# VH-VL binders against q96il0, part 6

Target 1, 167 residues: q96il0
Amino acid sequence: APERGAERRDTAPSGVSRFCPPRKSCHDWIGPPDKYSNLRPVHFYIPENESPLEQKLRKLRQETQEWNQQFWANQNLTFSKEKEEFIHSRLKTKGLGLRTESGQKATLNAEEMADFYKEFLSKNFQKHMYYNRDWYKRNFAITFFMGKVALERIWNKLKQKQKKRSN
Short names: E, the ipSAE of ESMFold2; O, the ipSAE of OpenDDE; V2, 0.75 times the mean of E and O plus 0.25 times the DockQ between their complexes.

## First folded at step 11 (VH-VL)

Design pab13 (framework fv_pabinafusp; at its last look DockQ between E and O 0.22; V2 from the best seeds 0.00; counts 0 for: pae E 5.5 > 2, placed apart)
Fold by ESMFold2, look of step 11:
Order: structure tokens, then C-alpha cells, then sequence
Structure pab13 (fold): chain C 167 residues (1-167), chain A 120 residues (1-120), chain B 112 residues (1-112)
């Protein structure tokens, strides 16, 4: 979970996880969840004879992953920070100590925590709206280029088929 | 880069006062709990207390509640540990550390330590 | 106070071999929220403690995969799959479930 696994900071460090794939891989490889974003990064394979269109698709996918990883890393850090501040302030307002009579950490009940979740989502509504818009734009672009690559591959097969018939 | 930089080593006599410092940088100082941990020579680690610099909310281990005062000056991102009257038994290494209180109650980043020597 | 007992107190390991450190608490470390607040630190010679493992098994940022934690209730273990020269130091377990926070007495790991 992002709350458990993420390092709590004011801002996320730049960049996606630097885990390296196995040495002999010639395919895209999915790494472990990034500590900050809790998203699994894809380590993209770069073939020797990649076409210009295939390169554009790969770069768009790489850029989209980096953008997505950074957005959620920042949101997870902000969520954790604001959650702690909310709990602290509410316990103080209610006149509660840090510990219960059993000696364990005092917590807010589910109803009280629901207030935090609602407030957090409301406060970040516009940011999430723009994220969703940009996410859809990027994924539409990726889908479009995936179609163009598929068509390019079909054309290459047709050219090879025509060459064999001519020989 | 989260850093906690502590004041330098101190050599004191019994009965003297002392205030050591811990300056936080690379994070929002007022938004995280900060704790103090003692390590007596050749011994393990002992928790002393915690402070939330944003509002100076402070809590002590019962062992240390009367012995020390924990405070912070948020304008300079600095926390303090102070004694009004040192004893020879206060000779130890003192660490400040950032505490993830509500997330899991563990210390994630530590200062370099301040050696306090109290001897006649 | 919850007593944290580490075994062994000292461990001499051939480089590249595994090491295992046990930590036992006098009381269950299971928090009422369902999590277990058991953490591991390493203090290298002449250095401050540094966080290795939190929540029993979660590795902190920059901690190599060769470190792993396990356990539940009152019994916990830190394992190093292949000890390296940089792993020398004193290892402490810590409980965060109850005040006062308490540490184990430490396990000194040395290279043979």
C-alpha cells in the first residue's frame, strides 16, 4: 500500500524506480512496485531495428509512465502528510491524548476518518480532473499509435508477400 | 534530501545546564514528529520523548519526564534537548530522529549524534 | 515496559554466508489497528542508527534486497541472505506499539 510503503516527504523525489531488469531480457519487463507511487514500472525493450513509428509509440508510453508515476508519488506523499495532520488536529480538538487507556496509539473512528477522505478528495478535485483528462488524452494517443504500428506491420507483410510472388 | 544536523560534542561538569540542538532540512519541519534517543556508552538505545514542531505538542518517556525539556523553534527548523542540572549519569550520545508517528511509529531519519560528557 | 530480547548478542559471519537475528517481545506487538509495529535498525561502527525494516518486513528506501524481516506476535527474525563487509555493526529491533518505545539490547555482527 502507498501509505505503508511510501517514504513520507513534502515532495516526492524525481524519477521512477531504478530497478534493473534481468540481463538477458529482450522483452518489456514489469518491475516491482515503486516505493513512492506504488505502481509497477514497465522496463521497455528497445529492439535493434525499431521503426520510426515504433520508436514514437515507445517514447510516448515511456513519457506517459513517467508522468503517471510522478503524479501518484506526489499524491501519495500529500495524502500521508495531510492524513497525519488531520488526525493530530482532531485528537487535539477533542481533548484526547496520544494514547488510549490500553497504552496504544489513539486513533479516529471510521466516521471521523471519512471526513478526512471526503475533504481530501474535495480539495484535490480539480487536480484529479486535469489528471483524468490528461490520462485519457495520453491513452488515446497511445492507442492511435498502436493502431498505426499494427497497420505498418500488415503493410510490411503484404510487401514481403508481393516480393515472394515476384521471385 | 532529508537531513538532521545536531550541535557539536559537549564536555560539562555536574550541575551545569546544557541545551543541544537538531536542525532539520529537506522536509517540512513543522509537519513531522521529531524524537530524541539516548545511547549510553557501550549500551543500547533508549527513547526519551517526541515533539510536533508545528504546535510544540510534546510527550516524554516517564523515565526522562523530569530530567530533560524538549522544545522546538519552528522559525529556524530546530529542535532542542536541554538539562537544567547535568549529572555524570547523563554522559551519553544523544540522537534526534524524525518519527513517523501515525504511519507506523518508527524513526526514519537520524541526526549524526551529539556526545555529551559530564565529569568532574 | 515491553522487554525486547535479541539472540544472539554477538554473531561472527563468513562473508557471503547468511545470518539470522531473533527478536522476542514480552508482549504481543499487534496493534489494535491490525498492524505490527516492529522495526529493525543497523548502527554501523561510529555511525548513527539507520532504519532497515519497518512493519516487520517492509524495507526502507535504499536497503538491499538481501535484508528481510519476518515474524508475528512476539517472535521476529531479521535475515541477511549474504552478509557483506558493509553489514558490520549492531542490529536493534524496536517496538512502536506501546509507550515507552523500547529497543532490543542489540546484536553485534562481525566478519570472521
Amino acid sequence: as target 1 above (167 residues)
Amino acid sequence: EVQLVQSGAEVKKPGESLKISCKGSGYSFTKYWLGWVRQMPGKGLEWMGIIYPGDSDTYYSEKFKVQVTISADKSISTAYLQWSSLKASDTAMYYCARLQYYYGEYFDYWGQGTLVTVSS
Amino acid sequence: DIVMTQTPLSLSVTPGQPASISCRSSQSLLHSDGNTYLHWYLQKPGQSPQLLIYYVSDRFSGVPDRFSGSGSGTDFTLKISRVEAEDVGVYYCMQGTHWPYTFGQGTKVEIK
Scores: ipSAE 0.148, ipTM 0.658, lowest interface PAE 5.5, mean pLDDT 84
Fold by OpenDDE, look of step 11:
Structure pab13 (fold): chain C 167 residues (1-167), chain A 120 residues (1-120), chain B 112 residues (1-112)
Amino acid sequence: as target 1 above (167 residues)
Amino acid sequence: EVQLVQSGAEVKKPGESLKISCKGSGYSFTKYWLGWVRQMPGKGLEWMGIIYPGDSDTYYSEKFKVQVTISADKSISTAYLQWSSLKASDTAMYYCARLQYYYGEYFDYWGQGTLVTVSS
Amino acid sequence: DIVMTQTPLSLSVTPGQPASISCRSSQSLLHSDGNTYLHWYLQKPGQSPQLLIYYVSDRFSGVPDRFSGSGSGTDFTLKISRVEAEDVGVYYCMQGTHWPYTFGQGTKVEIK
């Protein structure tokens, strides 16, 4: 079996967002759009007295964010690659070169590009369905833990009020 | 793995013809442009031209358009650079390189180079 | 043709110190598609040129994190945060926005 030369998959570097919020932040910070995913990263605030439920919620939010960043970084890379491949292939089929007579990069018209977008969306439809399913599942879990944390906070406030009335 | 293997060093006299080769492997040779780059002794890099081996479509730098001929044989995954009549000023290292186009046009893989010496 | 001007043409750096190379184009390298096509190559002594950075990004796999490319329009910079012995060679910028492709003169990086 001829060893299929491993095309070095240009893996989107796991761009750890170099966004560093102020050290004394008491809330979540939103960074600028990531250069690969185009998603704005969130730096999650860590309370000094973080409960185990709060910590679990924070970790779940962070994991979901990282998953989402990686998905879109890879999707954008794939899209860009396939777009350029499509353009190149269509230009060659038309008997056109990489450059116009004026020396500009040759491009396709909007109608030709519409075919690419249709094909790309069709090809990636199932991938997007799985993404949406997993996205909803993750967000449901996050919302569930948000509810638990809210209840915990209410309960802790009630206990503190009872202790203050008993003293 | 993508590899470009060039022919060996050449020593020629002025007025002689020369054809050097670059063999590609580890990728679809017919789907990528291949370029030639000159480097004169102790000088920088100069783009000479590119060829698409799939249909032999070729572009030259204006400086090299009448000086050299670029060709390819897709059956053996080999590109060529040739001179009809060498000059002493053609003494240089010649590199073949694969042109990538996904994120602009750039050379992602290079051959080891072929040294051409033209002396009387 | 687009003229690419590198500065300095030679740089002697102490190991562990940072280095910076400038590349200026005679015209803007901003393409109509909104992208800027500037690439960096390294030619180590006695070797072929190798791609270092493409598309003003660190997307190329296998490039150490100590290398970074920046810039826009006509002004571009390659930075090495900590120069190592393996970084010795000649660095070239290349523009891919305008036809024909053009290289800078090269910047020789040496260790002190």
Scores: ipSAE 0.145, ipTM 0.715, lowest interface PAE 2.4, mean pLDDT 87
ESMFold2 (binder alone), look of step 11: mean pLDDT 91; pTM 0.929

## First folded at step 13 (VH-VL; framework fv_cixutumumab)

Design cx4 (at its last look DockQ between E and O 0.07; V2 from the best seeds 0.00; counts 0 for: pae E 12.0 > 2, unsure alone 73.9 < 75, placed apart)
Fold by ESMFold2, look of step 13:
Structure cx4 (fold): chain C 167 residues (1-167), chain A 123 residues (1-123), chain B 108 residues (1-108)
Amino acid sequence: as target 1 above (167 residues)
Amino acid sequence: EVQLVQSGAEVKKPGSSVKVSCKASGGTFSDYAISWVRQAPGQGLEWMGGIIPIFGTAYYAQKFQGRVTITADKSTSTAYMELSSLRSEDTAVYYCARGGFYYDSNAYYMDVWGKGTTVTVSS
Amino acid sequence: SSELTQDPAVSVALGQTVRITCQGDSLRSYYATWYQQKPGQAPILVIYGENNRPSGIPDRFSGSSSGNTASLTITGAQAEDEADYYCNSRDSSGYHVVFGGGTKLTVL
């Protein structure tokens, strides 16, 4: 599911750098939320003995993450830009300034903002439909390949059990 | 003016289940975060979980994982919270609340609240 | 212990300034949101996105933060400000909503 949340006031710890110590200590890890998409990227570990199926799964997960990050980064920027333009236009129509006398950014109430949300959704209706469809397709494919990798590993363990019995 | 209308008070026996409804009126529903928050008598607020109906996926606080089911029906603008295996400590007021538009980075702040549904679990 | 810690009670003289604090490690990464609740009523949003006030909230309410601590400040406290105040934010994963234990504000 999409991982959207509260507006960040800073990023997670700086200095998230990937280095690959011995394989036993290497694993996937989660980095700080991307400033544009608000999604936490997974940094995927590449083992030395990765099978072709395992590589296919990893690349699919990487490609899906990149696709998801790009979609939400673009949507967040467009939404923020158009939201501010709408707020500024409505405040100007009401004869109000962009900031209150106390220095805080002026805002519109939820009912006033509803017009913007409706317009934005109608403008993006098809794009959200295709995003939802594609998100489902990608997650199904990932789950499918996870199952194939699991079966490959079971099969390899059964072959090793036969080898050990013959000794 | 957006309002959240919750179902009426319930008295339940331990071990049973309760399902509370939350209907949005006067506005759009599927594109907003809906949260469930409870408050036991004399206690603080406790987030149980939430849903963004357009995505259909519910999120649960770890404390309630396995006992709570949160769903939404977009056609009727209604969210539901079902809590199973009720215990006396589940006696509380259960609130639904609507957060911001799901593109908003603050989607889980709660600017519209229902009046609450009192659930009493009594043996 | 909750992930967000608030003092259980704070008092202020009428017309004076009071600060209600909320402390937690997740506040280094996520903004705090503040709710006011009076007895027998649902909570009301008073501050979100660190220092934004919803329509209808007096300008005597403001929010701030530093490090792992967020604060709600009420300047010129009024009798009607007597209530419970809850801070609210995300947990360390960013997926879950957590509340502080609440602070009862008494206006003397």
Scores: ipSAE 0.000, ipTM 0.522, lowest interface PAE 12.0, mean pLDDT 78
Fold by OpenDDE, look of step 13:
Structure cx4 (fold): chain C 167 residues (1-167), chain A 123 residues (1-123), chain B 108 residues (1-108)
Amino acid sequence: as target 1 above (167 residues)
Amino acid sequence: EVQLVQSGAEVKKPGSSVKVSCKASGGTFSDYAISWVRQAPGQGLEWMGGIIPIFGTAYYAQKFQGRVTITADKSTSTAYMELSSLRSEDTAVYYCARGGFYYDSNAYYMDVWGKGTTVTVSS
Amino acid sequence: SSELTQDPAVSVALGQTVRITCQGDSLRSYYATWYQQKPGQAPILVIYGENNRPSGIPDRFSGSSSGNTASLTITGAQAEDEADYYCNSRDSSGYHVVFGGGTKLTVL
């Protein structure tokens, strides 16, 4: 009995864009837009003397980025899939083929597509609400840690200045 | 806690129409879908359609297309299902349910159900 | 229209594990949602989004999916688990909702 290969549900490949910044970069690097999410990934710089607080901030930023990449990759995939299914369904209902007589991919008119967009937005309304909520929470946390890191850096600079005055 | 309160039992003649109401209490009405599901005696659950009140967009099962009308009044947090051209086969318990889409998978779920409205179609 | 199929009836001994399966083409695209219904009551959501449990649902309930199939598993069946179980999913178009025929679970 041929092992019917488990058709992998088209989960957007978690393909973290393998964008490798130049090895000598001393700053965060922004990559090209990801092909699935259309978001530009950031490669975060890791300083040699990274503090635990800086590390925590970096990790939080990285996790948030990954979360955002996954969300939009999946959203775009879902959109594309549902759009195609909608078109196929409507064409079938109209008794039309998937291809025109000229061999081009059959499409729906602007009015029919407007219905699709309205319906799609309606179905995804809650998803977007949750996304927005979580986005704000994550960014608030990041901002909070950014403030802490900034304070730590100021404090460290002041300590260094005091030590230089004492010598 | 969110509750869905449905209208009372109905007895109708064949060829008539029935309109069932579903009022949401204890929570937000606008951010969810309302689905209508019926169950004939001794039979399974059958999805009839749904509406997203905030958008006013209704969806119908093909089987009921042209006979069912689903509406929602956001001001009163009430959804309505009207079924026309009633037949004996339409005798069932009709449920309204609050629905949502799981944000991670876009799976549809109905987490709050009304107690059901019995509609009897008899000559 | 996408159809979901279930076994009409299954039985399980008290404390044992039972799996209820749902099959349909739409399950390739969408996760199943599972409902429990007891006689004379409205359905109750038990599993959604493959393996998410609402508050108040025991951890003995779990969901899984493979290909065009979804499964509800009850690990350590209790007497109160005797009920009808319905799978539900979006249809292939994603714009409609479909139910399986339901599975009657008897706890022996």
Scores: ipSAE 0.019, ipTM 0.650, lowest interface PAE 3.7, mean pLDDT 86
ESMFold2 (binder alone), look of step 13: mean pLDDT 87; pTM 0.915

Design cx5 (at its last look DockQ between E and O 0.01; V2 from the best seeds 0.00; counts 0 for: pae E 13.7 > 2, placed apart)
Fold by OpenDDE, look of step 13:
Formats: C-alpha cells, sequence, structure tokens
Structure cx5 (fold): chain C 167 residues (1-167), chain A 123 residues (1-123), chain B 108 residues (1-108)
C-alpha cells in the first residue's frame, strides 16, 4: 500500500500575537493586526481585585477573541489558497503564461475573478452563517455580563459610601 | 536572492543514463518554469525542455523526445532532468534555468540560471 | 522547426553603438529574449519581452522588434560587454523554446 504522504495540512499557525503589553499596564491594550487573521488582538487587563464576575467576563472575552482569531486566520488561509489554485487552474486551461511581460504574476481579469468570488462565497455560505450566528451569541453573552459587572460595581460603590457615613 | 543549485559533475559511459538535479533556494519555486539548457564545448545553447511545476506539465524539444525526462518536486523545490542512452555527443554543460511564460503571448524567459553541471560521456 | 539565426560575430569600437540581430518566423508571434554569456559562466538575462531590462542590467542595453526580426542594441559599448549573445524565443508551435546560434561581440 503506497504510504499516502501525509499532506502537511498547512495548519494556520496559531498566530499567538507576540505582542506583549507593558507589565505595568492598568488598561486593555490593542495590538497590531495579526498577520493571519488581520484582526487586532486585545490584551485584557487583569485587576488585582478582580471579582468572580469580572473574571468570567474577561475569560469570555478572551475565548471569543481566540475563537474569532482562529476563524479568520483559517478563513484567510483557505481563501488565499483557493484563490491561487483557481488562478493557476484557469491560466492552465487558457494556455496562458504565469507572468506578464514585465515579469509580474499573471492575474485573471475582474470578470473571471468575480466567478471565483461567487463560487467561494457559495461554498462557504453555510460556514459564514454559522459564524455570524455564533458571533452574535457570543457578543450578546459578553454584553450581558458587562451589564452585570456594571451593576456590581455600582453596588460596591454604594456600600462603600454607606460605610463611610456610618463611621 | 533566488539561486539554483545544481548537482555535481558526472562522468558516464555510453548507453547509460544521467540524472541532474536543480534546487531552488531563496524564493518561490511554484510561480516559475524550470528549463533545461545544455551547451556542448565551444557550441551554442540548446534547449532540451522545461516544466511548469505548479501545473506538472513538461515540454520537450523534439531532438530529445523519448530520451529526456523532466520532473519537479514542489515540496523540495527541486527539478530533475534525466537523459538516457547517453552518447559522446551528449558531453556538455547542462544548465537549469528559472523563468516565466508571458501572460499574453506565452513567450519564455529565463531570469535565473544554475551554475551548470558538466556531464562527460566517455568510453 | 522554427530556427533563429544570428550573425556569428560582430565588432564594435569602445563607446560606439552596436546592434545584434536575430531572425526567425517565430519572432512574428513571440518576443525574443536576449542572454549574455561570458566564457566559463552561465548565461545572464539582459533583455526580455518587448524591451524589459532585469535589475542590474545597464540602460545601454535595449531591445526592439520588427517583423520577423529582433534586435539587441548596446548604446555606448563598454569593454565589459565583450561576450557571446544569444537570442531565444518560442518556436512557431509555442510549445518549444529555440535559441539562436549566438553572436560573439568583440569590443575594439
Amino acid sequence: as target 1 above (167 residues)
Amino acid sequence: EVQLVQSGAEVKKPGSSVKVSCKASGGTFSDYAISWVRQAPGQGLEWMGGIIPIFGTAYYAQKFQGRVTITADKSTSTAYMELSSLRSEDTAVYYCARGGFYYDSWAYYMDVWGKGTTVTVSS
Amino acid sequence: SSELTQDPAVSVALGQTVRITCQGDSLRSYYATWYQQKPGQAPILVIYGENNRPSGIPDRFSGSSSGNTASLTITGAQAEDEADYYCNSRDSSGYHVVFGGGTKLTVL
């Protein structure tokens, strides 16, 4: 049985943004766009006195960010790969060269590329639908917990004011 | 900078075969064609054939049809030329060259050349 | 088989202009590519397409085409330009590449 050479699945490198904010930062930091996802990562600040609710919110935001980064990194990789394959296949079928007379990469015209985009979108339609659905669910949850944290903070401030008035 | 590194010199007997390798380094391999060109001592350049690795399609000069096999391994960015039934007249420097085909006219150019591989066929 | 023909040798005085010609039926359909080769060295691309120069090639090199002919022109020849010059193109079928016989340029 010929050993099917393990197609090295070009796994999108888990582009952990190597952006390290300053250790003494008291706020969230936004990094540069990730090279694979093109999304700007957020480094979340961890307060010394983080409440359980605040921690839950932070974790949810982090998980959502990671999910989003992975999705778009993979999607961009897939898109780039399929686009290149489409161009090459089309050029081959047309019997055209790979380069222009200036030595640049040959590209297809806008009409031909429109076909690619249409096909790509059609093929990935369901994937995008699920992504959108999950994106809304996650963001709704985040917003909900943001509200809870806000209420908790208000309550804690009120308790502190009452304690100061009684002393 | 893109370089083509060829295998070392070969001494072969008549009737044998030779396989020369050409490895691309420092750039993309898939976007270009690889041609094989030989030059006998004191003679001009002679195109033997070429391959477009991304397409997997090889083209051969009529003179060498049936004796030459050109292959490419995209994973290693290496092209190969095998010449069989060697004769004394096959004594030459064999070059691999990277090039491209023009989008509009299918014209070929070779912009990067290997240093050549000397193949000597002697009894 | 489409053949490309070149003059076997041409001479030019230092600082003068020289034209090397390539002739063949395939040149009506395809561009010529020009290579410079010095003794013991691999060929170097000097002109491709209509009149494109790779990086590192001096502007004194230029290409032109007319009918079934292509020409490499060196304007202001330098001593370092002494070399063999080869044209190539696709043949009439478009499936093969052919070289001219080469032109030896001597700079006087």
Scores: ipSAE 0.086, ipTM 0.647, lowest interface PAE 2.3, mean pLDDT 87
Fold by ESMFold2, look of step 13:
Structure cx5 (fold): chain C 167 residues (1-167), chain A 123 residues (1-123), chain B 108 residues (1-108)
Amino acid sequence: as target 1 above (167 residues)
Amino acid sequence: EVQLVQSGAEVKKPGSSVKVSCKASGGTFSDYAISWVRQAPGQGLEWMGGIIPIFGTAYYAQKFQGRVTITADKSTSTAYMELSSLRSEDTAVYYCARGGFYYDSWAYYMDVWGKGTTVTVSS
Amino acid sequence: SSELTQDPAVSVALGQTVRITCQGDSLRSYYATWYQQKPGQAPILVIYGENNRPSGIPDRFSGSSSGNTASLTITGAQAEDEADYYCNSRDSSGYHVVFGGGTKLTVL
């Protein structure tokens, strides 16, 4: 199965990258990290004789990738925005400017930032609890269908071998 | 129960703009995709674009790119669709619809629909 | 870019079974969603995902998808099922929503 990298895209407004793998590929392709989620999208191969089980597995993997991309894109944007707001609030409370003498953004040290990380984790506890639960459920379903597809392929190979022996 | 309440009917002249609002009540707003779908008289449904308010990024159908602007105001739980350079063929009912939760597939399905806003473009 | 094609009209006798079909290349990758629209009303969701019905949708509605074709099946069609039915999915890029042209169901 020949393979070739496709052109990279930087216009993915939903946080899902558009990467065009070579047309002749018989394998999944992994694209560059998405700007918002930092996850590499998989571009799934669709075989010519895909069974109903294989189709269900592929759609489940695609759905799970989209779900995961959107979750982390949202969390990354929320984290970045709330981090800036926290830094701004703490600098304002100390009577400091938002920029250094060099014009760069003022920051807090790691000890000061530890309060932000604790607060962010606490505020987002339920979101991450639901994410972890759903991640486990989705990965179990994917694993289950991978097993069913593997059994289907073994059965098809055994059936073909029996036909050769009887001929 | 979540409801989408749209702004009232509009009559506009060609070349002007219209801005339709869609307010969510009785539920969460920022975590769901909001889509805009129009339907010309006697015609089918046509997706114009959408937004997930917490991301703030809007998505547009290619046909409407450059003429439509979709925004959201999280503080008022309201989404907006503005269509510029109106033509007579833009006469339609404009629906807003709530898509999937933010970690579901983007705009995969629309389970809650507004009642529609009739926009008439007349010379 | 994926185009969804539906037959413009389908008829069914009262109490009989009907299938409404939707075809498009993107249906190989994405599930179809089905909406019912009665005259003068907003659409309502009847089927999403593989074969999920929202609360309040009768169990006579079911969906399936195989290859590039999705189907909405109504078993035991009733007079109130007379409506326009739209399939909906994502385009080949995955970023855009597309609708089929709609199918007018007439219950005889």
Scores: ipSAE 0.000, ipTM 0.531, lowest interface PAE 13.7, mean pLDDT 78
ESMFold2 (binder alone), look of step 13: mean pLDDT 88; pTM 0.922

## First folded at step 14 (VH-VL; framework fv_pabinafusp)

Design pab14 (at its last look DockQ between E and O 0.44; V2 from the best seeds 0.00; counts 0 for: pae E 2.5 > 2)
Fold by OpenDDE, look of step 14:
Structure pab14 (fold): chain C 167 residues (1-167), chain A 120 residues (1-120), chain B 112 residues (1-112)
Amino acid sequence: as target 1 above (167 residues)
Amino acid sequence: EVQLVQSGAEVKKPGESLKISCKGSGYSFTKYWLGWVRQMPGKGLEWMGIIYPGDSDTYYSEKFKVQVTISADKSISTAYLQWSSLKASDTAMYYCARLEYYYGEYFDYWGQGTLVTVSS
Amino acid sequence: DIVMTQTPLSLSVTPGQPASISCRSSQSLVHSDGNTYLHWYLQKPGQSPQLLIYKVSDRFSGVPDRFSGSGSGTDFTLKISRVEAEDVGVYYCMQGTHWPYTFGQGTKVEIK
C-alpha cells in the first residue's frame, strides 16, 4: 500500500511560550497570550518534594494545556484561511479589486462577513461539540486529582503534628 | 510537496517574442495566486504581477503592465509570462512564486528561475 | 509606492557571531485588519529566494531558530543569533500591506 505522503499540514509551530518564569518562583506563572492560540499558558511550579500524586496532577494539567493550545492554534489558523478565501471569493463575485484606492488590502464589511461567520460556525459545530465534551472530561479528572492531593496534604500535616507531640 | 518548475534558459534577439512557463505541483493550483518576480543581473527583486489561475484574474505592477502579459492554463497547472517584443533591458532572471494570501500575503514557494538573455 | 530601506547593504560576519539587518518602510505597514505584512527572504548564491520570516516574526517551516524577526510600524529587524556558513547570501525584506508589493535593496551577508 503506497504510504500516503502525509500532507505536512502547516501545523502552527507548537510555540512553546519562551516565557521563562523567574528561577526562584514558588508558584504557577501565567504567560502572555500565545500568538497562535491566543491562550495564556501556565508555567506550573515543581516543588522540590513533589509527591507522586502531585506529579500526576501536574502532568495531567500540562497535557490538558498542550491539548487546548494545539486545538485553538489549529482552529484559529483554519478560521483565518477560510476567512481570507471567503473575502477573496466575494470580492471577485462583486467585480472588486484586491486593493482599495488607498492601496490597502480590500476587505468586506461587517454585514457581508456575518454570512461567513454563520457558515463557519455551522461547518465546525460538531468539532466544537467534541472539543467541549473532551474539555469537560479532562477538567473533571483534574478536579478529582486536586481533591486527592488536598487530602494527601491534610494527612501529611496530621502525621507531622503527631510526631511533634510524641517528642 | 509544493513545487514550482520553470522553463529553461532563453537566448533571444531584440524585437523577438517570448513566452516562459511555470508549472505548479503538490497543491491546488487553482486556489493560490502565483506571482512573477524579476531580478536584473546583480540587482534586487522586483515584483511584476500576480494571477489567480482559477479564473485568470490578473494584477500588474504599473512598471510592467504594458511590458508583459501574465496568463495561466489551469488544465495543466501552468502559468506563463510573455513578451510581444523583447528589449536588451529585459535581460534578467525571472522567478515564479506562490502567494500565500490566506495567512499573510507572502511568497512561500519559488521556482528555480528562468534566465532570459536578450542580445543583438 | 512604499520604499523599503535596508541597512546595512553589506555585512561581513565572523562565524558564530550575531548579525542584525534593519528594514525601514516609508509608511506604516500596519494593515487595517491589525496585521503587519512584513516578510524576510534569503537568496543564497546561485539559488532562488526562500522565505525565512513572515508577518514580522513568524518563522517559515524548516527555518532554524537562530533566525528571528521583530519590529513594528515602520521599523523592522532580522537577527541571526549565530551566523553559520550556510547563512551566506542576500537578505530581502518585503512589504505586502500596500499595493504594489515592494522589496528592500537587499543586504549581502558574507563570512569573514
Scores: ipSAE 0.261, ipTM 0.757, lowest interface PAE 1.8, mean pLDDT 89
Fold by ESMFold2, look of step 14:
Structure pab14 (fold): chain C 167 residues (1-167), chain A 120 residues (1-120), chain B 112 residues (1-112)
Amino acid sequence: as target 1 above (167 residues)
Amino acid sequence: EVQLVQSGAEVKKPGESLKISCKGSGYSFTKYWLGWVRQMPGKGLEWMGIIYPGDSDTYYSEKFKVQVTISADKSISTAYLQWSSLKASDTAMYYCARLEYYYGEYFDYWGQGTLVTVSS
Amino acid sequence: DIVMTQTPLSLSVTPGQPASISCRSSQSLVHSDGNTYLHWYLQKPGQSPQLLIYKVSDRFSGVPDRFSGSGSGTDFTLKISRVEAEDVGVYYCMQGTHWPYTFGQGTKVEIK
């Protein structure tokens, strides 16, 4: 079983913590880097008493992660294919063999590989500009809804204090 | 939908010539390598060679270099495997397959196969 | 040429049970780009081969998640977590790192 209610404890958990609020005892989990996108996925916690506003925030965060994962997975695939295609084309232009004596693909020197990196960045400049714009737009929206959720929770605390005084 | 459609089964006699075809559709035919793979009766798979239809750049497995000719006609999205003089040992199933040459060097889509039978 | 050795050559599996196929190459399959070009194909009875797994562990489009690949260097494994009737056929590993491309001798998987 996982460690419960221990901030600085190193031992295996033996029981339930006295001060473990249900919502604070469950957290989002950050996994290892995805093989395709190289991004660390977040596994979002779904509270049992999730408000409509909290649900909208969670959905927006999930959709943003999926969008980001897909973008970089596709970009990494494109990079890999175009890199090898560039190498193939330059070897043919130079009249060099495509394969080494062992049968593996031949490569290019560092100067020509630098040419590929420059060409790739230039070719994909507009795509990366649109990605950056959309990334900021999405993160602004997430931050906005995080603020709304925080205000909702403050308002609920104030209502709870008001009820205690009237009772 | 990526599809490779091969010509029909052939029954031939030793010494005859033969040209079998593989028509690609549903993708940019000139932008992907295409390979030929032999499967002798009851045996495994053997790579024969590959072609890039965009410029007809062709490479053979050493075992098959003198035995067959690989070609393509990009105007009709068709690749060919050809023998000038068949032998009984050429009896096999022949597959064409699209090669993802730049990303992993694997065959992703395969034709249905062409059975070539060479007997007297 | 790179020799690809599969074990077992034949495998009889009770429906719903896992299956495991090993593939060993005569030398490292690590490509100059750092990836490993080891692939798995299934040839169902009377059909052409179909790609299952490429680059050791990447599942091809439409391949069920009960198929998984693992391994590194010269030793590789294809696993089927729960064998179904449609999984019968001959499984081949293939290396794409060195010309000529070579296939394993095949592993026939049957339902017991």
Scores: ipSAE 0.418, ipTM 0.751, lowest interface PAE 2.5, mean pLDDT 85
ESMFold2 (binder alone), look of step 14: mean pLDDT 93; pTM 0.948

